VHH binders against Glutathione S-transferase TCHQD (TCHQD). Designs and how they scored, part 12

Target 1, 266 residues: Glutathione S-transferase TCHQD (TCHQD), of Arabidopsis thaliana (Mouse-ear cress) (o80662)
Amino acid sequence: MQLYHHPYSIDSQRVRLALEEKGIDYTSYHVNPITGKHMDPSFFRMNPNAKLPVFRNGSHIILDTIEIIEYLERIAEVSSGIEDATFNREVVEWMRKIREWESKLFTLAHIPDNRRLYVSKFLRMVVIARMAESPDLASAYHRKLREAYDTEDKLKDPGALRRSKDHLLRLLDEVETKLEGTTYLAGNEFSMADVMLIPVLARLSLLDLEEEYISSRKNLAEYWALVRRRPSYKKVIGRYFNGWRKYATLVKTWMFVRVRSLLRKY

## First folded at step 4 (VHH)

Design c7 (from C1 with Y100W; framework vhh_7nfr_2)
Fold by ESMFold2-Fast, scan of step 4:
Structure c7 (fold): chain B 266 residues (1-266), chain A 123 residues (1-123)
Amino acid sequence: as target 1 above (266 residues)
Amino acid sequence: QVQLQESGGGLVQPGGSLRLSCAASGFTFSSYAMSWVRQAPGEGREWVSSISGSGGSTYYADSVKGRFTIARDNVKNTLYLLMDSLKSDDTAVYYCARDWRYSGSYDEYFDYWGQGTQVTVSS
């Protein structure tokens, strides 16, 4: 089994948490979207939407995060001979509800404008260079270029960011209410619903927004403390978000982008 | 409120083609797997095809594989069934159904159904 992912991708973290919780082994391939590696023709041919993660088992390629998780549920059932009783309708409904909040605009809005615009320009140049290398993919690369400009337009729209923040607040309020009666999101047992939510909380922590969004909610704060103690969390997220390590990865990535931009090599 | 409305059915000769559409409203369409299920006169329901929420995974009953194509437009909230090389045995009422799972498949996990559209294949 193979997974193309990146430690800072929320959807990559979701699939990796699912794999760790289920004890499923896989071959790891890092694809850094900040450096434009997700636009390389070989990866782009596997996933023309250029999103992470990409899951592969032989000739079977799955591109959607929830579809990957449901596939892993089936694999785990076949391997153990036991159906996972925690994977039920309530879990899937929570997965959908959490998935509906899009993190991209929210995350980009919390990155300093000068760095965000510099990376955005670099990525557009990467797309243009890849179009020249692979004319058969030119139409798909044009779509990605158009999406990049659309994202910049949304970042200039205060209404779009406000709607995203309001959506997150409503989601976290629903989570807070559910956690008044249960240990985990879909009941007293850990489930794939928690797998979907944990990376959202980790992203808020990474952006230094814990006090505003997590600590202000008693049950969510207790839940966050609880889930951070899981071995899966420590391996998938904690390893990359502990203290100075988060800065080391960001600095390395920034230096790569800066060097490639200065050399006009996209 | 969830609503599913089928259209595109009709009378067609054997070997002909039809395109069925299902307009969905009242829920986040892209978050649900969608299926086509048919029922011939005097017979039980037969699952025909399913498509995952993203559109990335499709599944077909052996009886329609290679002849039918399921597709979705998540911007227009519409599910499609493109039916080629139609046979008399394809005559049935075709129902659009929502799967409470995300990936969809060939299993019976449907929670909402449309009213159906009649497809008649006869010369």
Scores: ipSAE 0.379, ipTM 0.698, lowest interface PAE 3.0, mean pLDDT 84

Design c8 (from C1 with Y100F; framework vhh_7nfr_2)
Fold by ESMFold2-Fast, scan of step 4:
Structure c8 (fold): chain B 266 residues (1-266), chain A 123 residues (1-123)
Amino acid sequence: as target 1 above (266 residues)
Amino acid sequence: QVQLQESGGGLVQPGGSLRLSCAASGFTFSSYAMSWVRQAPGEGREWVSSISGSGGSTYYADSVKGRFTIARDNVKNTLYLLMDSLKSDDTAVYYCARDFRYSGSYDEYFDYWGQGTQVTVSS
């Protein structure tokens, strides 16, 4: 089994948490989207929407995060001969609800404009260069270029960010209400619903927004403290979110973009 | 209010083709796997085919593999079943069903059903 992912991708974290919780081994391939590696023709041919993660088992390629998680549930059931009683209708409904909130606009809005615009320009140049190198993929790269400009337009629309924030607040309020009666999102057992939510809370922590979104909700705050103690969290997210390691990763990525931009190597 | 409405059934000769459609409303169509299930005269329900919410994964019963193709249009909220090389044994009422799972499966996890559309294969 192979996974193409990045430690700071929310959907990558979801799949990696699922793999870790189920004890499923896989071959890891790192793809850094800030440096434009997800636009390399070899990866792009495998996944033309250029999103992470990409899961592969032999000839079977799965691009959708929830489809990957449900596939892993099936593999775990077949391998162990034991049906996972925690994977039920409530779990799937929570997964859909959490999936419905998209983190990209919210995350980008909390990055300083000068740094964000610099990276955005670099990535557009990468797409243009790849389009010139691989004419057979030109239409798909053109779509990616258009999406990049659309994202910039949405970031200039205060209404779009407000709607995203309001959606997140409603989601977290609903989570808070459920956690009044249960240890985890879909009951007293850890489930794939928690796998979907944990990276959202980690993203809020990464952006220094814990007080506004997590600590203000008593049950959510207790839940966040609980899930951070899981071995899966420590391996998938925790090691990359420590102060020094977080700084080192950001600096390395920034230096790469700066050097490539200065050399005009896209 | 979830609604599923099938259409496209009819009478065809053996070896013929039909395209079934299912119009869905009242839910986020792209977030649910969809399935076709048929019931022949005097028989129980038989699962025919499933498609994941994204359309990236499809599954078929052995009896229809190579002859039927399941597809979806998430912009139009419509599910399709393209039936080729029809046999008399394909005569049944065909139901559109919503799976509560996202990826679809051979296991039946249906929570909503359409009213059905009759397919008759006879000379």
Scores: ipSAE 0.340, ipTM 0.684, lowest interface PAE 3.5, mean pLDDT 84

Design c9 (framework vhh_7nfr_2)
Fold by ESMFold2-Fast, scan of step 4:
Structure c9 (fold): chain B 266 residues (1-266), chain A 121 residues (1-121)
Amino acid sequence: as target 1 above (266 residues)
Amino acid sequence: QVQLQESGGGLVQPGGSLRLSCAASGFTFSSYAMSWVRQAPGEGREWVSSISGSGGSTYYADSVKGRFTIARDNVKNTLYLLMDSLKSDDTAVYYCARDYRYSGSYYFDYWGQGTQVTVSS
C-alpha cells in the first residue's frame, strides 16, 4: 500500500490518522505542494487534480479522502475476520458535514500576503515549466493556472471569507453541542468522524486561532486536549506542530522556495 | 427538499441502447454516492449500479457488467446510466437513488419517481 501525502495537508492527515488508528502499514511518499512537487508529471498523471493525498494498493488508485478512509475500514474489517460490519449512520453524517467545510480559502486568508503571493508566483512558474516539458498535459496544467488566479480573486472577496468563517462557526457549534453528551464526535468510542475533525482543529492550532475557535467552547476544548494525547495524533500531527518546530519548518520551506526561485530552478 | 428526477426511458428493441439521466437538487450532490435500482414487473427491487461521490469508484451488478456504464456530472448535478446491448430481462422501472455512504453501498435514503424501460421485439 502506498500513500502520497504531506504532513501539513489536512486531507493527508485524515488518511494518516485512519491508517495509524487501524494499525495498517504503508509506504510513505512525501509530496510538498508548496514546492510544486504535486505538479510533477509523474504525480500529475496519477492525479490530474493535483490534490493530496493519493492512495495506491496494487493497480487500485483512490484520490478522494473519504473514499480512502472507507476503503481502509473495509480492509480492517476483512483482516479482523468481521464478515458483516455494522453501518454507523452518525459517523457517515459527521464525515460529510466536516468534509463540506473547505479549509483552503480560510487557511490562505490567515497567511501574510507577502509570503503567500511569493509562493503563489513560484508555483505558477513551476506549472508553466511543466507545461513546456510535457505538452500532452498542457491543457490540464493551464486549468491549474486558472484555478490559481480564481483563488486569488476569492481572497479579494470579503464575502467569501465571511461565508467560510460562518460555515466553520456553525460546524464547531454543532460539534460543541454533540460533545455535551459524548466523549467523541459519534459516541463514546473513537471513529472516523474524529479522524475528519482532528486535522481541522490542528489547522486552527497551527494558525494560532485556538483561543478564538476552540478554547471558547468548553466541550470542544476538552475534546481537543483528549485527542492530542492519542498516539496516532502524536505521530501524524503532533511531531510537526511543536512550538518552535512548526515555525522552523515554515522557515525552511520559505527558504527553499526563495533559493529555488533565485536560481530559477523549477 | 431532496429531489431526484429520472428521464430517458422508453421502448427499445433487444440489442439497442438507451441513456438514462437523473437530475438531483436540494443537497450537495458531490457528497453522496448515487445508484441506479430497477424493478421489473411483479418483482422486487434490484440494485444495478453505484458511483461514489467523486466519480472515482463505480460498481455494477453481475447482470449488467460490460453492458452498462454509470457516470455523473457533479457540476450539473446529474447522474447517468448508459445502457448498451439491452435484453428483454432489462425491462423494468429504473430508479435513481441517493446512497447514504460516500463510497457507495446498498443504503438508500432518497428515491426518484422512476423511468420505464421496455425492451421487446
Scores: ipSAE 0.180, ipTM 0.615, lowest interface PAE 5.5, mean pLDDT 84

Design p1 (framework vhh_7yz9_2)
Fold by ESMFold2-Fast, scan of step 4:
Structure p1 (fold): chain B 266 residues (1-266), chain A 120 residues (1-120)
Amino acid sequence: as target 1 above (266 residues)
Amino acid sequence: QWQLVESGGGLVQAGGSLRLSCTASGFTFSINAMGWYRQTAGNEREWVAFITSGGSTTYADSVKGRFTISRDNAKNTVYLQMNSLKPEDTAVYYCAAYEGWDLSSEYDYWGQGTPVTVSS
C-alpha cells in the first residue's frame, strides 16, 4: 500500500489518521504542493486534479479521501473476520458534512499576502513549464492554471471569505452541540468522523486561531485536548506542528521556492 | 509601458484562414512564454495555444492540427495561424505574456483582444 501525501495537507492527515488508528502499514511518499511537486507529470498522470492524498494498492488507485477511508474500513473489517459489517450511517453523514467545508480559501486568507503571492506566482510558473514539457497533459495543466487565478480572485472577494467563515462557524456549532452528549463525534467511541474533524481543528491551531474557534466552545475544547493525546495524532500531526520541527519545515520549503525561482527552474 | 497589441482578426468563411499577431512592448519578450486565449459572450476565456521562450508549443485539443503558434523574438511578436476555421472558432482572441520571475509584478499581461467571426 502506498500513500502520496504531505504533513500539512488536511486530507492527507485524514487518511494518515485512519491508517494509524487501524494499524495498517503503508509506504509513505512526500509530495510538497508548495514546491509544485504535485504538478510533476508522473504524479499528475495518477491524479489530474493534482490533489493530495493519492492512495495506491497494487494497480488500484483511489483519489477521494472518503473513498480511501471507506476502503481502509473494509480492509480492517475483513482482516478482523467481520466481512458483512457496513459503514455506520451517522459516521458517513458527519464525514460528508465536514468534507463540505473547503479549507483552502480560509487557509490562504490567513497567510501574509506577500508570501502567498510569491508562492502562487512560483506555482503558476511550474504549471506553465509542465504544460510545455508534457503536451499530452497541456489541457489539464491549463485547467490548474485557471484555478490558480480563480483562487486569487476569490481571495479579493470579501464575501467569499465571509461565506467560508460562516460555514465553519455553523459546522463547529453543530459539533459543539453533539459533543455535549458524547465523547466523540458519532458516539462514545472514536470513529472515522473524528478522523475527518481532527485535521480541521489542527489547521485552526496551526493558524493561531484556537482561541477564536476552539477555546470559545467548552465541549469542543475538551474534545480537542482529548484527541491530541491519541498516539495517531502525535505521529500524523503533532510531530510536524510542534516548535522547532514546524519552523524547520517551513524554512526549508521557503528556501526551495526562493532558490528555484532565482534560478528560473520550474 | 508594458503592452500587448493583437491584430489580424475579422470576418472569414468556414474553411478559411486567418493569421493573428500580437506585438509586445516594454518588457523582455524573448524570455517570456506566450499564449493565445479566446472568449465567447457569456463564457469564460479558454486556452488555445502556448509557446515557450525556447519555442516549444502546445495546443488545446479543439484546435490541434488546425492552428499553429509561432514567435519572432526580433520583432517581439507572437502569431497564431488559424486554418480550416469553423463557426465554433468565433470568439474574441487574446494574447497573454507569462513574465519571468518579477516580484514587483502581480499579474500576467493581457492584450485588449481581436474579434474573429467565422460564418457558416
Scores: ipSAE 0.000, ipTM 0.332, lowest interface PAE 13.2, mean pLDDT 81

Design p10 (from p0 with E99T G100E W101D Y102S D103S L104G S105E S106Y Y108F; framework vhh_7yz9_2)
Fold by ESMFold2-Fast, scan of step 4:
Structure p10 (fold): chain B 266 residues (1-266), chain A 121 residues (1-121)
Amino acid sequence: as target 1 above (266 residues)
Amino acid sequence: QWQLVESGGGLVQAGGSLRLSCTASGFTFSINAMGWYRQTAGNEREWVAFITSGGSTTYADSVKGRFTISRDNAKNTVYLQMNSLKPEDTAVYYCAAYTEDSSGEYEFDYWGQGTPVTVSS
């Protein structure tokens, strides 16, 4: 099994948390979207949306985060001798509800404009270079180039960001209400619903927004403190967000982009 | 496994020079890109210099023209020659190694323990 992922991708973190919680081994391939590696033709042919993660098991390629987690659930149940691999209905409902909030626009809106625009320009140059190298994929690369400009336009629209924030607030209010009566999202046992939510809270922490979104909700704040103690969290997220390590990850990414841009290599 | 050991730090007067060394053990040094970072008390780590496996170098604006990064693949060592030192260069200096995964992406896999440099006026 192979997973193409990045430590700061929310969906990558979801799949990696599921893998760690289930004790499933895989071959790890790092694909940094800020450096444009997700636009390489070999990866792009596997995943024409150029999104992370990509999961492979032989000829099986699965691109949807929930579908990957469902597949892993069946693998884990088969290996343990359990015959029923059906998810609990409440778990599935939470997974889908959490999935509906899209983090991209929200995250980009909290990055300084000069740095975001520098990376955006670099990524557009990468797409143009790949388009020239692989004319058979030119139409698909042109779509990605169009999406990049569309994202820049949405970042200038305060209504788009407001709608994203409102969606997040409604989601977190529902979570807070559920956590009044349970330890985890779907009851008193950890589930894949928690796997979907934890990276959202980690993203808020990374953006220094814990006070605005987490601390104001007593049960959510206690839940966040609890889930950060899990070994899976420490391995998948904590190692990259613990003190100086988050700076190291950001610095290496900036240096790579600077070096490639300075050398005009795409 | 992979280990980086920095040395060469110490106390030096403003205008002086120091040469820092970082010796790597465990993996094939010659294929890795190497970098130097520094951290002052209460501040985050700041990138200083970078050298690719092929010898191409880049520098932070604050040290450009004063610092030189180089490598000796036979000794598994990367160096930072620091000239015209200023009190503002006072920091703990760290060596970092990038290993390239199958996708061609560089990842921070290894950091050293650091070597302190104090520049007095």
Scores: ipSAE 0.000, ipTM 0.109, lowest interface PAE 18.5, mean pLDDT 77

Design p14 (from p0 with A97T Y102S L104Y S106D; framework vhh_7yz9_2)
Fold by ESMFold2-Fast, scan of step 4:
Structure p14 (fold): chain B 266 residues (1-266), chain A 121 residues (1-121)
Amino acid sequence: as target 1 above (266 residues)
Amino acid sequence: QWQLVESGGGLVQAGGSLRLSCTASGFTFSINAMGWYRQTAGNEREWVAFITSGGSTTYADSVKGRFTISRDNAKNTVYLQMNSLKPEDTAVYYCATYEGWSDYSDEYDYWGQGTPVTVSS
C-alpha cells in the first residue's frame, strides 16, 4: 500500500489518521503542492486533478478521501469501535457533510497576499514548464492554469469568502450541538467522522483562529483538547503543528520556493 | 413557511445609531445561522454580518468595528446594532437564514421583506 500525501493537506491528514487508528502499514510518499510536485507528469498522469492524497494498492488507485477510508475499513477487519462506526449511517453522513466544506479558499484568504501571490506565480511557472516537457498533457495542464486564475478571482470576491465562512460556522454549530450529548461526533465511541473533523480543527489552530472558532464553543473546545491527546493525532498532525515546528516547516517551504524561483528551476 | 420580519429602520443623521431587529417564525431558530444583508438601488445584495447558532460572529470589512450582530434565542430574534452611521450605509436591510452546505452558493434560502435605513448628510 502506498500513500501520496503531505503533512499540511487536510485530506492527507484524514487518511493518515485512519491508517494510524487502524494500525495499517503503508509506504509514504511526500508530495509538496506548494513546491509544485503534484504537477510532476508521473503524479499528474495518476491523478489529473492534482489533489492529495492518492492511495494505491497494486494497480488499484483510489482518489476520493472517503472512498479511501471506507476501503481501509473493509480490508483492515480490526475489532475496534472504528470498525463498527464506519458502517453506521450517522458516521457516513457526518463524513460527507464535513467533506463538503472546502478548506482551500478559506485557508488562502488567511495567508498574506504578498506570499500567496508569490507562491501562486511560482506554481503557474511550474505548470508552464511541465506543459513544455510533456506535450501529451498540455491540454490538462492548460486547464490547471485556468483554474489557478479562477481561484485568484474568487479570492477577490468577498461574497465567496463570506459563503465559505458561513458554511464553516454552520458546520461547527451543528458539531457543537451534537457534542452537547456525546463524547465524539457520532456517539460515545471514536469513529471515522472524528477522523474527518480533526484536521479541520487543526487547520483553524494552524491559522491562529482557535479563539474565534473553537474556544468560543464549550463542547467543541473540550472535544479538541480530548482528540489532541490521541496517539494518532500526535503522530500525524501534532509533530508538525506543535509550537515552533509549524512555523519552521512553513518557512522551509517558502524558502525552497524562493530559491528555486531565483534559480529559474521549475 | 419560514417567516422573517425586519424592523427598526428609519432616518438618522451621519454619526447616529439604529438597532435593527429580525423576528423569525416557522423554523427552529436556535439551531439556524442568521445573517444581515443590505441592498442599494441598482446594486446586488451585499453581506453585512453573520451569527451562528452558537453565537460566533463575522462582519464585512466596511462595517467591522461599527456594527454588532447578536441574537436572543428565547425571542427568536436577531439584532443588528449600527453605530457611527455613514451616508454610504443607506440601504434596505434584510435578514436571512441559510439551509444547505455548499460554500459556493451565492444565495440564502430564506429572506425577510427588508427594512429601509436612510443616513442623511
Scores: ipSAE 0.000, ipTM 0.101, lowest interface PAE 21.5, mean pLDDT 76

Design p15 (from p0 with W101S Y102S Y108W; framework vhh_7yz9_2)
Fold by ESMFold2-Fast, scan of step 4:
Structure p15 (fold): chain B 266 residues (1-266), chain A 121 residues (1-121)
Amino acid sequence: as target 1 above (266 residues)
Amino acid sequence: QWQLVESGGGLVQAGGSLRLSCTASGFTFSINAMGWYRQTAGNEREWVAFITSGGSTTYADSVKGRFTISRDNAKNTVYLQMNSLKPEDTAVYYCAAYEGSSDLSSEWDYWGQGTPVTVSS
């Protein structure tokens, strides 16, 4: 089993939490989207949407985060002799609801404009270089170039950010209400619904937004404290958010982008 | 600082040829990648051809073998030679410039105003 991922990708964190909770071993391949590695032709041929993660088991390639988690659930259930390899309906409904909130625009809006624009320019140059290097993929790479411009347009649209924030607030209010009666999102047992939500809370923590979005909700705050104690959280997310490791990773990535941009190497 | 001015569009019969020109001012043309796009009413801009600062070219499948993109750095101009024109090539053609500079004060990509091309049957 192989997983192409990055420690700061929300969807990568979701799949990695599922793998850790289920005790499933896999071969890890790091793909850093800030440095443009997700646009390399070998990866791009496997996933033309250039999204992380990508899961492989032999010839079977799965690109959708929820489909990967469902696949892992079936593997675990079949191995345990379970006749019906299906999720609880409430778990599936939470997973879908959480996935519908797209983190990209929200995340980019909380990054200083000068850093975001510099990285955006670098990634556009990477796409352009890959388009020239692989003419057979040129149309697909050009689609990614158009998506980069669409993202910049959305960042200039205050209505788009407002809708994203409102969507997140509604989601977290629903979570808060559910957690009044249960320990975890779909009941008193940890489930894949929690796997979907935990990286969202970690992203808010990474952006220094815990007070506004988490601490303001009593049950969500208690839930966040609880899930951070899980061994899966510590291995997948916690180790990358601890003190110097967090800053070292960000500094290293920034320096890579700056040096490559100055040298015009894409 | 950037200005792109397209020219060469017009009315042409099917099977004919046109050469579009795009002259750039206000920047160091030779280090920038240049492209041609086209747009019909109600549709997004469609990529047509691309040329890197080093002169490597790439074409959309719909125009490959019929269109040729080239550049003249001394004139700060990029060209699109269009041969064997078809009615479906009718569109407004736009020039685009891509700069990899660290100047964050300007648009990263620059577009001209467009030049219309109409191909009759």
Scores: ipSAE 0.000, ipTM 0.356, lowest interface PAE 12.5, mean pLDDT 81

Design p2 (framework vhh_7yz9_2)
Fold by ESMFold2-Fast, scan of step 4:
Structure p2 (fold): chain B 266 residues (1-266), chain A 120 residues (1-120)
Amino acid sequence: as target 1 above (266 residues)
Amino acid sequence: QWQLVESGGGLVQAGGSLRLSCTASGFTFSINAMGWYRQTAGNEREWVAFITSGGSTTYADSVKGRFTISRDNAKNTVYLQMNSLKPEDTAVYYCAAYEGSWDLSEYDYWGQGTPVTVSS
């Protein structure tokens, strides 16, 4: 089993939390989107959407986060000798509901414009270079180039950002209501629904928005404190949110981008 | 500010040839990747060809072997040589510059377009 992922990718965190909670071993491959490695032809051929994560088991490639988690659930159940592999419907409904909120626009809106634009320009240059290197993929790379500009246009649309924020608020209010009666999102036992939600809360923490979105909700705040104590959280997310490790990762990534940009090498 | 001026379009019979030119002004041309796009009525712009600052070229499958993109940095000009033209090549052709001078501009720079009509 192989997983192509990055510590700061929400969907990567979801799959990694599922793997850790299920005790499933895999070969880890880091793909840093800020340095453009998700545009490398070998990765791009596996996933022309250039999104993380990519899960592979032999010739079987799964690109959708929920499909990966469902696959892992079946593996864990089969390995445990369970005869019935029926997935809980409430868990599935929460997973879909949480997935419906797209984090990309919200995240980019909370990054300083000058830093975001500099990285965006670097990534566009990487895409152009890959088009020249791999003519067989040129049309697909050109699609990614256009998507980069579309993202910038959406960031200028106050209606799109407001809809994203409103969607998040509705989601978190619904979570707060559920957590009034249960320890975890789909009941008193940890489930894949929690796996989907935890990276959303981690992203809010990373953006320094805990007070606004988490601490303002009593049950959500208690839930966040609880899930951060899980060994899976510490391994997948917590270690990268340590002040020093977070700083070191950002500095290394920024230095790589600056050196490559200065040399005009992509 | 970047200015891109296309020329060379016109009416041509199927099987004929045209050479499009795009002259850039305002910034250092030699460091920028340049591209050609085309747009047919009712459709979005379609990528045709790219040339990097170093001269490496890439083409859309529909034009590969028939079109050639080239550049002359001394003249700040990019060219599109179109051979063996087909009626389906009829479109307005646009020049684009991508790798601006780190001015934090988030936009492509486009020319006004030059129309090409290929008759059967």
Scores: ipSAE 0.000, ipTM 0.404, lowest interface PAE 11.2, mean pLDDT 81

Design p21 (from p0 with I31S N32Y T52Y Y102S; framework vhh_7yz9_2)
Fold by ESMFold2-Fast, scan of step 4:
Structure p21 (fold): chain B 266 residues (1-266), chain A 121 residues (1-121)
Amino acid sequence: as target 1 above (266 residues)
Amino acid sequence: QWQLVESGGGLVQAGGSLRLSCTASGFTFSSYAMGWYRQTAGNEREWVAFIYSGGSTTYADSVKGRFTISRDNAKNTVYLQMNSLKPEDTAVYYCAAYEGWSDLSSEYDYWGQGTPVTVSS
């Protein structure tokens, strides 16, 4: 089993939390999207949408985060001798509801404009270089260039960010209501629904928005404190967000982008 | 090749009902969330109803209590039952399929050609 991922990708964190909670071993491949590695032709051929994570088991490639998690649940159940496990509908519905909130625009809107624009320009140059190296993929790379410019246009649209914020607020209000009666999102036992939500809360914490979105909701705040104590959280998210490790990763990535841009090495 | 084919649109009097259908081919329907959107002349496309692959639903405030979205995975079809129709419901209705990708410009999102609905006063 192989997983192409990055520690700061929300969907990568979801799949890694599922793997850790289920005790499933896999071969890890780091693909840093800030440095443009997701645009490398070998990776791009596996996933032309250039999103993380990518899960592979032999010839079987799965690109959708929920499909990966459902596959992992099936494997874990078969391995434990459960031949026909029932799927909890509430768990699946929470997973799909949480997935529908897209973090990209929200995250980018909270990054300083000068830093964001510098990285954006570097990534566009990487795409152009890869397009020249692999003419057979030129059409697909051209689509990624258009998407990059479309993202910049959305960042200039105050309505788009407002809709994203409103969606998140509605989602968190539903979560708060459910947590009034249960320890975890789909009941009193940890489930894959929690796996989907935890990286969202971690992203809000990373952006220094914990007070606005989490602490203002009593049950969500208690839930956040509880899930941060899980061994899976500590391994997948906690070790990368704890103190100096957070800043070390960001500094290393920034230096790489700056040096490569200065040398025109794409 | 993927395809979404809408049907069931037409002319109806205020207070009447219509049922729209959208049949999908060329992708794994059961793994996709499905939505209905509508567009009037000179306005942007607006969301109407959404059904997750597992079956839970959400509705725009303007249609809540009047419209019901449902799906039949065996038939690769999503439905929109529209009751108590109003003249302001007049629009071209579009079916859309989403894999959960980060934005609506994803090439893996699928859209139909649209089916017109006219509600006379």
Scores: ipSAE 0.000, ipTM 0.137, lowest interface PAE 18.1, mean pLDDT 78

